# VH-VL binders against Vacuolar sorting protein 39 (VPS39): the designs that were tried, part 12

Target 1, 267 residues: Vacuolar sorting protein 39 (VPS39), of Arabidopsis thaliana (Mouse-ear cress) (q8l5y0r16to282)
Amino acid sequence: PARIDAVESYGSKLFAGCYDGSLRIYSPPESSASDPSELHQETYVLEKTVAGFSKKPIVAMEVLASRELLLSLSESIAFHGLPNLETVAVITKAKGANAYSWDDRRGFLCFSRQKRVCVFKHDGGGGFVEVRDYGVPDTVKSISWCGENICLGIKKEYVILNTANGTLSEVFPSGRVAPPLVISLPSGELILGKENIGVFVDQNGKLLQTERICWSEAPTSIVIQNPYAIALLPRRVEVRLLRSPYPLIQTIVLQNIRRLVKSNNAV
Below, E stands for the ipSAE of ESMFold2; O stands for the ipSAE of OpenDDE; V2 stands for 0.75 times the mean of E and O plus 0.25 times the DockQ between their complexes.

## First folded at step 2 (VH-VL)

Design zi16 (framework fv_zilovertamab)
Fold by ESMFold2-Fast, scan of step 2:
Structure zi16 (fold): chain C 267 residues (1-267), chain A 125 residues (1-125), chain B 107 residues (1-107)
Amino acid sequence: as target 1 above (267 residues)
Amino acid sequence: QVQLQESGPGLVKPSQTLSLTCTVSGYTFTDYYIHWVRQAPGQGLEWMGSINPSGGSTSYNQKFKDRLTISKDTSKNQVVLTMTNMDPVDTATYYCTRGEFYDYVSGEYSYFDYWGHGTLVTVSS
Amino acid sequence: DIVMTQTPLSLPVTPGEPASISCRASQSISSYLAWYQQKPGQAPRLLIYDASSLESGIPPRFSGSGYGTDFTLTINNIESEDAAYYFCQQYNSYPYTFGEGTKVEIK
């Protein structure tokens, strides 16, 4: 049986990254098959299983549609050409990386491993080149591009890493209990998690507004799918509108969801 | 157990520089702010300043800004208070304290949940 | 600077009686107020934070109340071990400031 740890949409298809390192590709129903189950069972047809796609669990995937690439995070960070999934590049320095962020406009990748933050640039021809490697005081729990700089959640604080000189500037502490979450908005602004709230800051970590997104409990994951913010809470998902006063749109009770991922076919 | 301990000289001559070290144990050093508070004999408490051990950012009481520096050594779980041009009126018990946050909006606004036992510094010739 | 004024400065009490200490801020500090107990030769100990929240491990006979500029620490059935100095502290604005202290003496 396949345990799925990562999901990403590609056109009409669904990619599922599995704990055994395989990638499963699902296609929409062909119209004739009877589906006695709810939407969550046998709605899509398994088209292909790419066995041995990775030696380790596939923990994250992202379709980079403008570049016709699939980014995968498993043993390391790898890039695969779409639609055929041939390996284009493997970032060997990303072995053991626990978090990453992609800047589609600039073609910049940043990732964290242990107490380091590394930056690579896509050269446009299919390769990646190392730009910089920065030391940080502790293991990074969350990471995101914020303009030309990088916002980091380290232990119980948020900091902005200045990419030009490698200095760290404090934003604010992430909270007493909940782990840090750094969420990028298309504008380059950030939502930073603090307990059960989301705080809006600009690319330099300055507070943008007094209004907050208030979740019913501290989320473990947040995904932005404009105009919605989707948060994974204990035993449920909350969908909120990204417009003051950030009203609750929908609550979904779930029993076995581990992670939320972006979809190119978002509402 | 959470413990904070101050160490440094018990006697400083006028015009000299004071250096006090706060060593912490029993929790993750970078998870909490460290503050310095002093108390002159028979007097009240006075907040001097703080440091975030993760980023190294500092805040100082303006009264001491020209003389006071707070720094950290993450490898040793230590915060160091340095104060120049000591005067007899600076005679006090110096405490380091752990800052717990209350305000969720800014992450600032600290009250002090654990205190070191304090170290008496006498400024005399 | 925000000035914190405590009254009374000295409070003699008999065991079993309630005791109250007032703390007034020179401007509004919302609920950003803590209370500390200090026994001779010892470091201060946190009793109350956010004006009314009891710190873990502190006996329930201690309670705090107030908002804005006027705050009260109450000890509902005072015991001999409660003889100490008590200080309020605002953490609304830099620099953080403390009251002068109240000496509670058991008769």
Scores: ipSAE 0.000, ipTM 0.375, lowest interface PAE 21.1, mean pLDDT 82

Design zi2 (framework fv_zilovertamab)
Fold by ESMFold2-Fast, scan of step 2:
Structure zi2 (fold): chain C 267 residues (1-267), chain A 123 residues (1-123), chain B 107 residues (1-107)
Amino acid sequence: as target 1 above (267 residues)
Amino acid sequence: QVQLQESGPGLVKPSQTLSLTCTVSGYSFTDYWIHWVRQAPGQGLEWMGSIDPSDSYTSYNQKFKDRLTISKDTSKNQVVLTMTNMDPVDTATYYCTREYDSLWGEYYGMDVWGHGTLVTVSS
Amino acid sequence: DIVMTQTPLSLPVTPGEPASISCRASQSISSYLAWYQQKPGQAPRLLIYDASNRATGIPPRFSGSGYGTDFTLTINNIESEDAAYYFCQQYDSYPYTFGEGTKVEIK
């Protein structure tokens, strides 16, 4: 009855981050053959529990496959080597961080804590070096890299933070009811949430198109699994195709699942 | 020490306007929604409305619409409830309480409450 | 509005006995339900959120269960200090609504 708050795939395995701070590792079913007689064996099996992986709930995880690292957000931001989960780095300044974004191309991490946005760079030797620390006018609810800049969802407002000089440029208000959501696409373009609508903008916050994704209700989180956008709504998950007119592909009814976690595997 | 404290008049005459202040301390004022909940003597709890202190966005119970206003003063860490045209049935203990809604959609309930302030509406 | 109905409204119990309070929503609220304890002259105190999660500092004798429309608060090995009113509350949609309350009395 462990509460799972974060899920991420690595190779054939699933990693589950738990509210009690443990990491659970699940192995694939005994058989994955396409034989019709074996189609009933589709449940992942708990292989290992890493008790004490973190002292706080593990609220987010991301496999950085190109670097053989697992990023976790808990009491702070930590990096563990894959496949053995040896601790590589802990970003002490990220203690109390509430949101983060990873730029795999540049090896840049940004995160928010209180009214600050901090940037660190992976130096290739397993260490991280602080690049810069910016003040922002309010608590950041959502954050994402957008090219060399950072897009922030500050309660009910979207802004672009210019990393070279620390200036903020307004994009538009996020909406009256729903919290802001900033979602990065593989292209470096963004989807910004506004109530039940997903709006497409470029790396500078400029509208790319008039067409938008329309969710049935305002999502609390959105995960991009190309070619799909997967949104967590209050009582269900909606899967939509990331192609105009963004049709609804599937609806999944939820039981006791409140967050949707990014996955690196598209299989 | 996290604390919420209500203040305002203990007695209001019928048809007059009530003004109550909720002063918060010990945490970041803009990170939590503030709700107003009232309780008539010997009765249950009734949700009145809420405010997001980061942008002043408000939600009201339809029963009080056009009579109830909730506002904030960030420089004083205060939320103010204003209700017009008070009636004896509005006699109640009024509470302010905080609610955290995380970036990850986690809801932790109304975890800290003020002690409440009794408002009597009588001639 | 979502109507929350609590049963029973009055529950006399002997110390050491278990006590159970039921809460029924007029429509599905998933797990968006909290339980509060209120002693005379005091503000409500959060016990349970998200139907089954104990709030910080709440003793393990308190537990919650349920999903959809039917919810239960259970107090195992009830103590004399548990004499209080207990309220359920839905937060699926505005307006937030509370049950009418259950008075737990220690014999």
Scores: ipSAE 0.000, ipTM 0.393, lowest interface PAE 17.5, mean pLDDT 83

Design zi3 (framework fv_zilovertamab)
Fold by ESMFold2-Fast, scan of step 2:
Structure zi3 (fold): chain C 267 residues (1-267), chain A 124 residues (1-124), chain B 107 residues (1-107)
Amino acid sequence: as target 1 above (267 residues)
Amino acid sequence: QVQLQESGPGLVKPSQTLSLTCTVSGYTFTSYYIHWVRQAPGQGLEWMGSINPSGGSTSYNQKFKDRLTISKDTSKNQVVLTMTNMDPVDTATYYCARDEWYYDSEGYDYFDYWGHGTLVTVSS
Amino acid sequence: DIVMTQTPLSLPVTPGEPASISCRASQSISSYLAWYQQKPGQAPRLLIYAASSLQSGIPPRFSGSGYGTDFTLTINNIESEDAAYYFCQQSYSTPYTFGEGTKVEIK
């Protein structure tokens, strides 16, 4: 069995990025529905293996449906056309990138590599062009677009990087033990992690409200699926409604299982 | 004009705690990182750690492990280095230095202004 | 940790001649390299940052070059006031590290 490091949905299919650098495409069984019930057991069948898709493990993938592109992070960041997976662009400057964020409205990519944050723009058809390259004081652990700015989680602090002038503005210190986590909302607002709480800030890092999302434990990943926030905790997944007071809707217990969920921000 | 000035004891006994203060003036204190660098007599430079005065986030050279703490006092425009369990090998001139990166278009870290340095001798 | 190796450690030069100091990193540091001058009893002074950018106020006889692992500081037409120690420093990754230093002596 192949070791799978990244999973993404594409229509009714599943894409699995593997440790050996291959991309595996799984198709639903003949009787599968568009929105399968939790009570309906579906067995996805391997349709295709794209050997040599990447030379390194595929760490993250994101389907950019509006652009018919697959974004993958492996040795670097690459874009492949959908549905045929022809190589459209490879961002060679992203070699060794550890986190990225995609702004679908503007077609902007930002990623962090060591102590740099780089911005590229999709030119519509001809590929990607470099817009700007910024220095930062330490390794970025989490990154997300926040309007025209970029929010960075750098070890023990959150900062807003102003893309026009390259200045950094501190938001607040991150938690003592839990690594920083930056999650973007469709509104342009952000959820910043601090231990077991999620704090709401605007695109300039200003606190929006006193109410917080209180997770049972510090999450390692959060996925926004309106109207829900889905958080991965050490032994469980918590689903909360994105509406004050952010009630717990569902808990899924994961005994000795580590499930990797994709965020908009990181690998 | 930009100035950085270290102050603290010139003599520390083995096993005692060192406390050094870096006082800055002539610029906006919270806009630049401050680093501590030391130099043993007749030897090279050794980076110890840094602090972002805006939020207080710190970075340390692991060589000093749990014995080094860097803190700040924004009301006094000061950065404080605290190091526990001093040993004769810690005898050195201690410098604080300003890190220009916030407004540099290339984003490179470099130390554009340094304090005059303060010699700390560790002996019984 | 990234190790910075300077060569030579001692460099006697005659006034008016060029002097070159090499700095080698144990791994690629791109252009995250600075050069400092230190005279006895004084704090270090920044000469070059980003491998090749001359700091404001530094005489144009100083220049830096290199990328990746191999870097050079060049002093053209050396003057007596240039007798000092010279240190390279990488800021690519923490802990930031310095070379051993090169003593430039006027003969």
Scores: ipSAE 0.000, ipTM 0.385, lowest interface PAE 19.4, mean pLDDT 82

Design zi4 (framework fv_zilovertamab; at its last look DockQ between E and O 0.02; V2 from the best seeds 0.00; counts 0 for: pae O 6.7 > 2, placed apart)
Fold by ESMFold2-Fast, scan of step 2:
Structure zi4 (fold): chain C 267 residues (1-267), chain A 124 residues (1-124), chain B 107 residues (1-107)
Amino acid sequence: as target 1 above (267 residues)
Amino acid sequence: QVQLQESGPGLVKPSQTLSLTCTVSGYSFTDYWIHWVRQAPGQGLEWMGSIDPSDSYTSYNQKFKDRLTISKDTSKNQVVLTMTNMDPVDTATYYCARGLYYDFTSGYYPFDYWGHGTLVTVSS
Amino acid sequence: DIVMTQTPLSLPVTPGEPASISCRASQSISSYLAWYQQKPGQAPRLLIYDASNRATGIPPRFSGSGYGTDFTLTINNIESEDAAYYFCQQYDSYPYTFGEGTKVEIK
């Protein structure tokens, strides 16, 4: 039926962001504690559809549990209150945004749009206010908070954007073939992609003295699901343990997949 | 008064391209989506696709995606449906209708106004 | 695609009596259901949206109810001018789909 582009969990429920702009909410089937749930996983029941949740496909969404908010990226970036999905804020300046990062501890949002990086702050009283707007030299391919600063993948290099003064400092080149990929860890550390390897850096972009994660090919996306890193490669998904030497736990071979659903900072 | 009106050829030969225009008046053209819906003689309604006139974003019923293009001309308050490779089974009354999009500030609206429809017969 | 099934397809009614038309969705569509009236040679007219809200200018004898998969359009105290086809439509997800239509005939 509906094409799903984004999935996120909220309590026992699943939120699915659809290509037609609707948000679908699924509830788990009734199952006794004695029964194996594996056979009933596909019988999640559609509880509610929020048709017209956005005009454009919902390409990413994230439950902000400490704030009881749902963040969605579609036509723009929007925040909805949980559990009722009342509109809290729509960030008009994020129209056409291609990437974002949320800092839950501070309540800070950053996003990239064209050659700009914009920062907004949750005011705690039901809105968001613009903090800063920075010019950058090229389109941002990947973005993540790193402490008070922002790590950006621009062209074929990683840089740290200093939010106090807007200066950029180079971390290292992202690689010749694969585009840059910045992944945030709950610890505040980052995983930076370089071809088929993931490199660990601290919040200041300093290389950590740790072994690298080696995937069999350059990933196009990585999801962290403690204690695992799940990487999407051209024809397969690789699940690796986030513990040196980062062993391969599982491989899922993909055959003739037209569209893959993406989750962000959760399942 | 809100008004939508379809115009275009009433007869199309098989394999030709159909072009229909929907002209709107009585409201702000870019505030509402325009949809195309067709109805074969004696049959039900079939949704074909839609356009957001504010930015030309389109949605198509996959059944028609390879043949159907919907475009707009804001200076004329017009939406144009173009469908290639017409077949006798495409004979139908074609309607444009205003409706269904979500704006976080204003909500959404169903198909609240329709054009009067234009019959397109596909025959030699 | 979501399939919309209407029952009955033909409904003869006597003036002054209530008439009810059912619409069933092949999967849950919450309340994203509209009802349209279409008289021969005319465009459809919106009667009900969001399952139970009457559109502007629609007489109070028309009402809608339902949620999920089962929906009903009710016409209380039916009048001769209500002879028409009635269609339900889901707008939960693309492609939008319509029921087969119900022909209401006055006896």
Scores: ipSAE 0.000, ipTM 0.414, lowest interface PAE 16.9, mean pLDDT 82
Fold by OpenDDE, look of step 3:
Structure zi4 (fold): chain C 267 residues (1-267), chain A 124 residues (1-124), chain B 107 residues (1-107)
Amino acid sequence: as target 1 above (267 residues)
Amino acid sequence: QVQLQESGPGLVKPSQTLSLTCTVSGYSFTDYWIHWVRQAPGQGLEWMGSIDPSDSYTSYNQKFKDRLTISKDTSKNQVVLTMTNMDPVDTATYYCARGLYYDFTSGYYPFDYWGHGTLVTVSS
Amino acid sequence: DIVMTQTPLSLPVTPGEPASISCRASQSISSYLAWYQQKPGQAPRLLIYDASNRATGIPPRFSGSGYGTDFTLTINNIESEDAAYYFCQQYDSYPYTFGEGTKVEIK
């Protein structure tokens, strides 16, 4: 079977972006779709394979439900209509992009390529317009909107990019053991990873008067499913309450887990 | 046996450039960050900036960002501080210190070893 | 910048008695707080890191406590050799900042 590098949920369906550039669509059994309020152990079945969805491996996907678009990161950043998956737009300047963040509220896309951060805005007509282009000191490892600014994980530290003037403000070192991890919260706040610790900051990089969330190990990814923070650790998934003092709720020992994806009342 | 030692001029004229050298020994040079901290006479401590000798990555206090440069010479186990446009207000004892080492197991070790410091007086 | 405020700035203490120094951060710094001792003509010496961990070689009479914004350095059974300035430092975020320092004097 093809290697799956990206996963996303759309309604009851699961999208799997594969290394060969194909998109696989999985659907739940009919019986499970009728009552989403119940917990079910379901075996999803392959519904459709879209060959040639991308020329290169699909690295990431994101469903933009409010706009009925699927964002895909591969050779470039592309937008596809839902549910038909026709290509609506391709951000040519995003060729070689390695990270992106979508602001659904404002309809802004930011992405990084090499030592550049670009901002595009979704126009009401289905297109995208370039808004800003910033130079940064080094390759961006992680990127996220934080209010009107952009939080960047660059090399060994977190910085805030002021979108108004392009200036960078250093926040703190990310550490040597784990790569930078930036998680956006619905409130506009961020969780910044420092080893096995999650630090809460506002849109300006200011530390919040909140206790830090501590994981058993440095997570590779975190999914926010209020009121829980769900972290992917090397050998397990750790669920913590996203409320001080952020107690451990559950540990799920799993082998060979590579992706966490938020779905409707599920992960 | 970890040792840090600052060296440089004790007197600098206004508008001139200060250059200080921190020489380290007793450990692997590239394993730890080096920080520069200064202390004006009778005053507190002020962090100026840092460098990771492993790849020359630097972080600066914004207060000094426009006139401060920190670099390293691996062959000599040295870190160099260069600060332009010196003013009498910059008169202070300048320290280099071994920086943070941390992981999720052992915790954080901030400035655990310091040089003896070198007094720099800015005067005409 | 995170402002570190120490109290008191001067602390006379009688030998054998305990001494306590407070450090308050303008915002939460979790446990990323260090304490340093500085004697006249010397460089600072690390006493406590991560708010409560003694550095190597530091006597047990030195202890640190606190989390978030309020921290305390306690010196039990103060000795004459403990006369010095003491500084707190946050290393939570850039720029790293220090308290004003507290002068501990032996009566």
Scores: ipSAE 0.024, ipTM 0.533, lowest interface PAE 6.7, mean pLDDT 89
Fold by ESMFold2, look of step 3:
Structure zi4 (fold): chain C 267 residues (1-267), chain A 124 residues (1-124), chain B 107 residues (1-107)
Amino acid sequence: as target 1 above (267 residues)
Amino acid sequence: QVQLQESGPGLVKPSQTLSLTCTVSGYSFTDYWIHWVRQAPGQGLEWMGSIDPSDSYTSYNQKFKDRLTISKDTSKNQVVLTMTNMDPVDTATYYCARGLYYDFTSGYYPFDYWGHGTLVTVSS
Amino acid sequence: DIVMTQTPLSLPVTPGEPASISCRASQSISSYLAWYQQKPGQAPRLLIYDASNRATGIPPRFSGSGYGTDFTLTINNIESEDAAYYFCQQYDSYPYTFGEGTKVEIK
């Protein structure tokens, strides 16, 4: 009955974000604690519906379990306490943002909006405070934390923003046709897109290895779910192993997919 | 109902300073950038500059940087264009427009709402 | 600055027929391309954003296509109220730039 635009898991529960802005919570039946030696399938049951959770469709959710928070993405970025889903913060300055990056270890959020990069910090009590705001020379196309600094794709190049002083250091050009695409790895290193090629660099933008990951065409989005990289291409999704020579594992032909979002339970 | 309305003088003499006001309504004033665009007679549209009303951060077309200032008055939901040393070549219709750039649900946006424009003639 | 070249500059049309307007960028702008309609004495109206997405309230006879440098606005089944000026605009990088406009008029 309800169109579901986002899913995420928290403990044994599933959260489903719906097109009408409601959030539905599903849990396994109580007998799922039965004898673990037996193979059986579990049917999740609806535990709760939170009507009016968001005014606009929820396009992504991410559970930040170490902090007991749910990040929701709609017209802006919002954080909710777990398990009760009370709104802790709405990052109203993130309206109009086109990209963000979360650093879970430090509790830092950065996002880009037009010619600005903004940084917020989770202060441990469920609150968020603005730390700093930077002007940059053009629209940011892609953003990711790299250590305590921020890697940006601007125009046709990659740069690293030093968060202490706001200066930019050039890394290399991204290519003539596809926009820049920055993807963080769990190791803290980065993949930087150059047309259909992913180049591996360290947190200072120096080449980490000579081997490249090669997609069939330039991806618009890439999600890392170890040991896989999942790329959204114009009419398909490609899944490759993050192990040299990065073999193609699966191709999924889908209509009208515009965004990939990492799920904690994911691929 | 989102509305933008330009106001200001229709006639300015050479070397004088132009001041135009864009008044907005129907949305939260600080959520969107406001841009100024002009169109000279017989010419195409030309982006002049913009302001983020949340904190007055501005971006200017380099062509106008030395004589263009864009400012805001949050209490009146207004953005003000000030341009010094006007010349007859600056005769144009001046528009303000609202820009979001991106919405996570809808994707990349350009200027989604425009004012009706105001003609400014620069002559003796 | 990215130059946007729009063709044709004048387009006579017959109601019920399709029409197309071309817009070419001097370098790749990916999909950061908008189309606007403006009738005399009225505010510009957003038709298409992100190269191919119709804005809210825009009838389906308007469609956009293209990626990179070459873009097309198509108006299927022209109606008399479609007589207007049409502009493309890039928003890939600053300064934002516009095509020269196409005057669409009923024959």
Scores: ipSAE 0.631, ipTM 0.829, lowest interface PAE 2.1, mean pLDDT 85
ESMFold2 (binder alone), look of step 3: mean pLDDT 90; pTM 0.922

Design zi5 (framework fv_zilovertamab)
Fold by ESMFold2-Fast, scan of step 2:
Structure zi5 (fold): chain C 267 residues (1-267), chain A 123 residues (1-123), chain B 107 residues (1-107)
Amino acid sequence: as target 1 above (267 residues)
Amino acid sequence: QVQLQESGPGLVKPSQTLSLTCTVSGYTFTDYYIHWVRQAPGQGLEWMGSINPSGGSTSYNQKFKDRLTISKDTSKNQVVLTMTNMDPVDTATYYCARESYDLWGEYTYFDYWGHGTLVTVSS
Amino acid sequence: DIVMTQTPLSLPVTPGEPASISCRASQSISSYLAWYQQKPGQAPRLLIYDASSLESGIPPRFSGSGYGTDFTLTINNIESEDAAYYFCQQYNSYPYTFGEGTKVEIK
């Protein structure tokens, strides 16, 4: 079987980005209408394999439904039209990019590559135009838009990059053992990871509240699926409500810890 | 009263595995990181690694990463250092040390140390 | 790795005199520096943290100063019980690193 590194939903279908660079499309199982009491679930069925979608593993994918585009992070950042997956744009400057963030309202893309952060804007006609290119002091581990600014997790600290003048403002140190995580909320506010807690900050890195989300262990990734926060922990997934006091809704125990998938819609 | 106490063998033969235990008392075990620091005879202090006793996450000095494992037993309030393939240059006094408390999990200093245990690596 | 350099490595002093030990980091560590005292046969003991904060229970004749790369431990009116090794330690980043140590000897 193919090693899957990224998953995203598109309508009723599931898109899987694979280590071999292929994109696999799965359709939901055919339901039996004749027996409503049937408890046996059927598996998703492979509908199509797009071989050669990328020459590198597909690390992340995001469906941009309002723009009818699929964003993929692999060797570079590419945009494909939906539903047919025709290539619309490839951001050549994003070759070797390790993280990205998309601002759907403004049509802004930012990504990190080594010690650089680059910003591009979607012009609506299918093209992307470079806006800015900023130097940063270290490799970026996590990145997200926060209003007009960009929050970066660099080494063991969080910083806010002011996009107008390129200045960096320190927020606070990340956890000593867990890597930094920057998670955007629909409001443009952020959740910043610190060991097993999530801290709420505004677009300038200021604390919004004393209350925080507490996970049972330090998560390696967090996905926001409003109204839920879904965190991947070493051997489980925890689903919490994004409302104080952030109660635990569900725990899913994982048997295969080596299978990591990166998506805003599938965990 | 806060106390840290190392225990383990005083003599290890070359190529054997070292196992040292740090037993803590006088505070809540899961609230403070525990580190291992060693000191060769007549030499300075060398940081080896740490463990968060709440979650069990560890950090190692890359110099020791292939040989060093730090684990915990919360029922006994113990942290265990295991190091494989011991060499005479590993002869040192081994200390466990408690990292000062911070709710935000920031890097800090060592507020309490065990008395140390001398480990001699010789045939 | 951040390299910590202490000077002097040996410091003979007479009781009642002040003693000063310098610690220099190979790169900026802000104020994330601690000083420890180690007497023969004993574990290190925390004296100063955050470059200048005196640990509870430590005599006020001990003080620390500095920021960035240059730090100083000062012992005013040194007493015979202060004969010991003194180590600086950075905790700006892993791996934590220590200075070579300074031996303070009473004449």
Scores: ipSAE 0.000, ipTM 0.383, lowest interface PAE 18.5, mean pLDDT 84

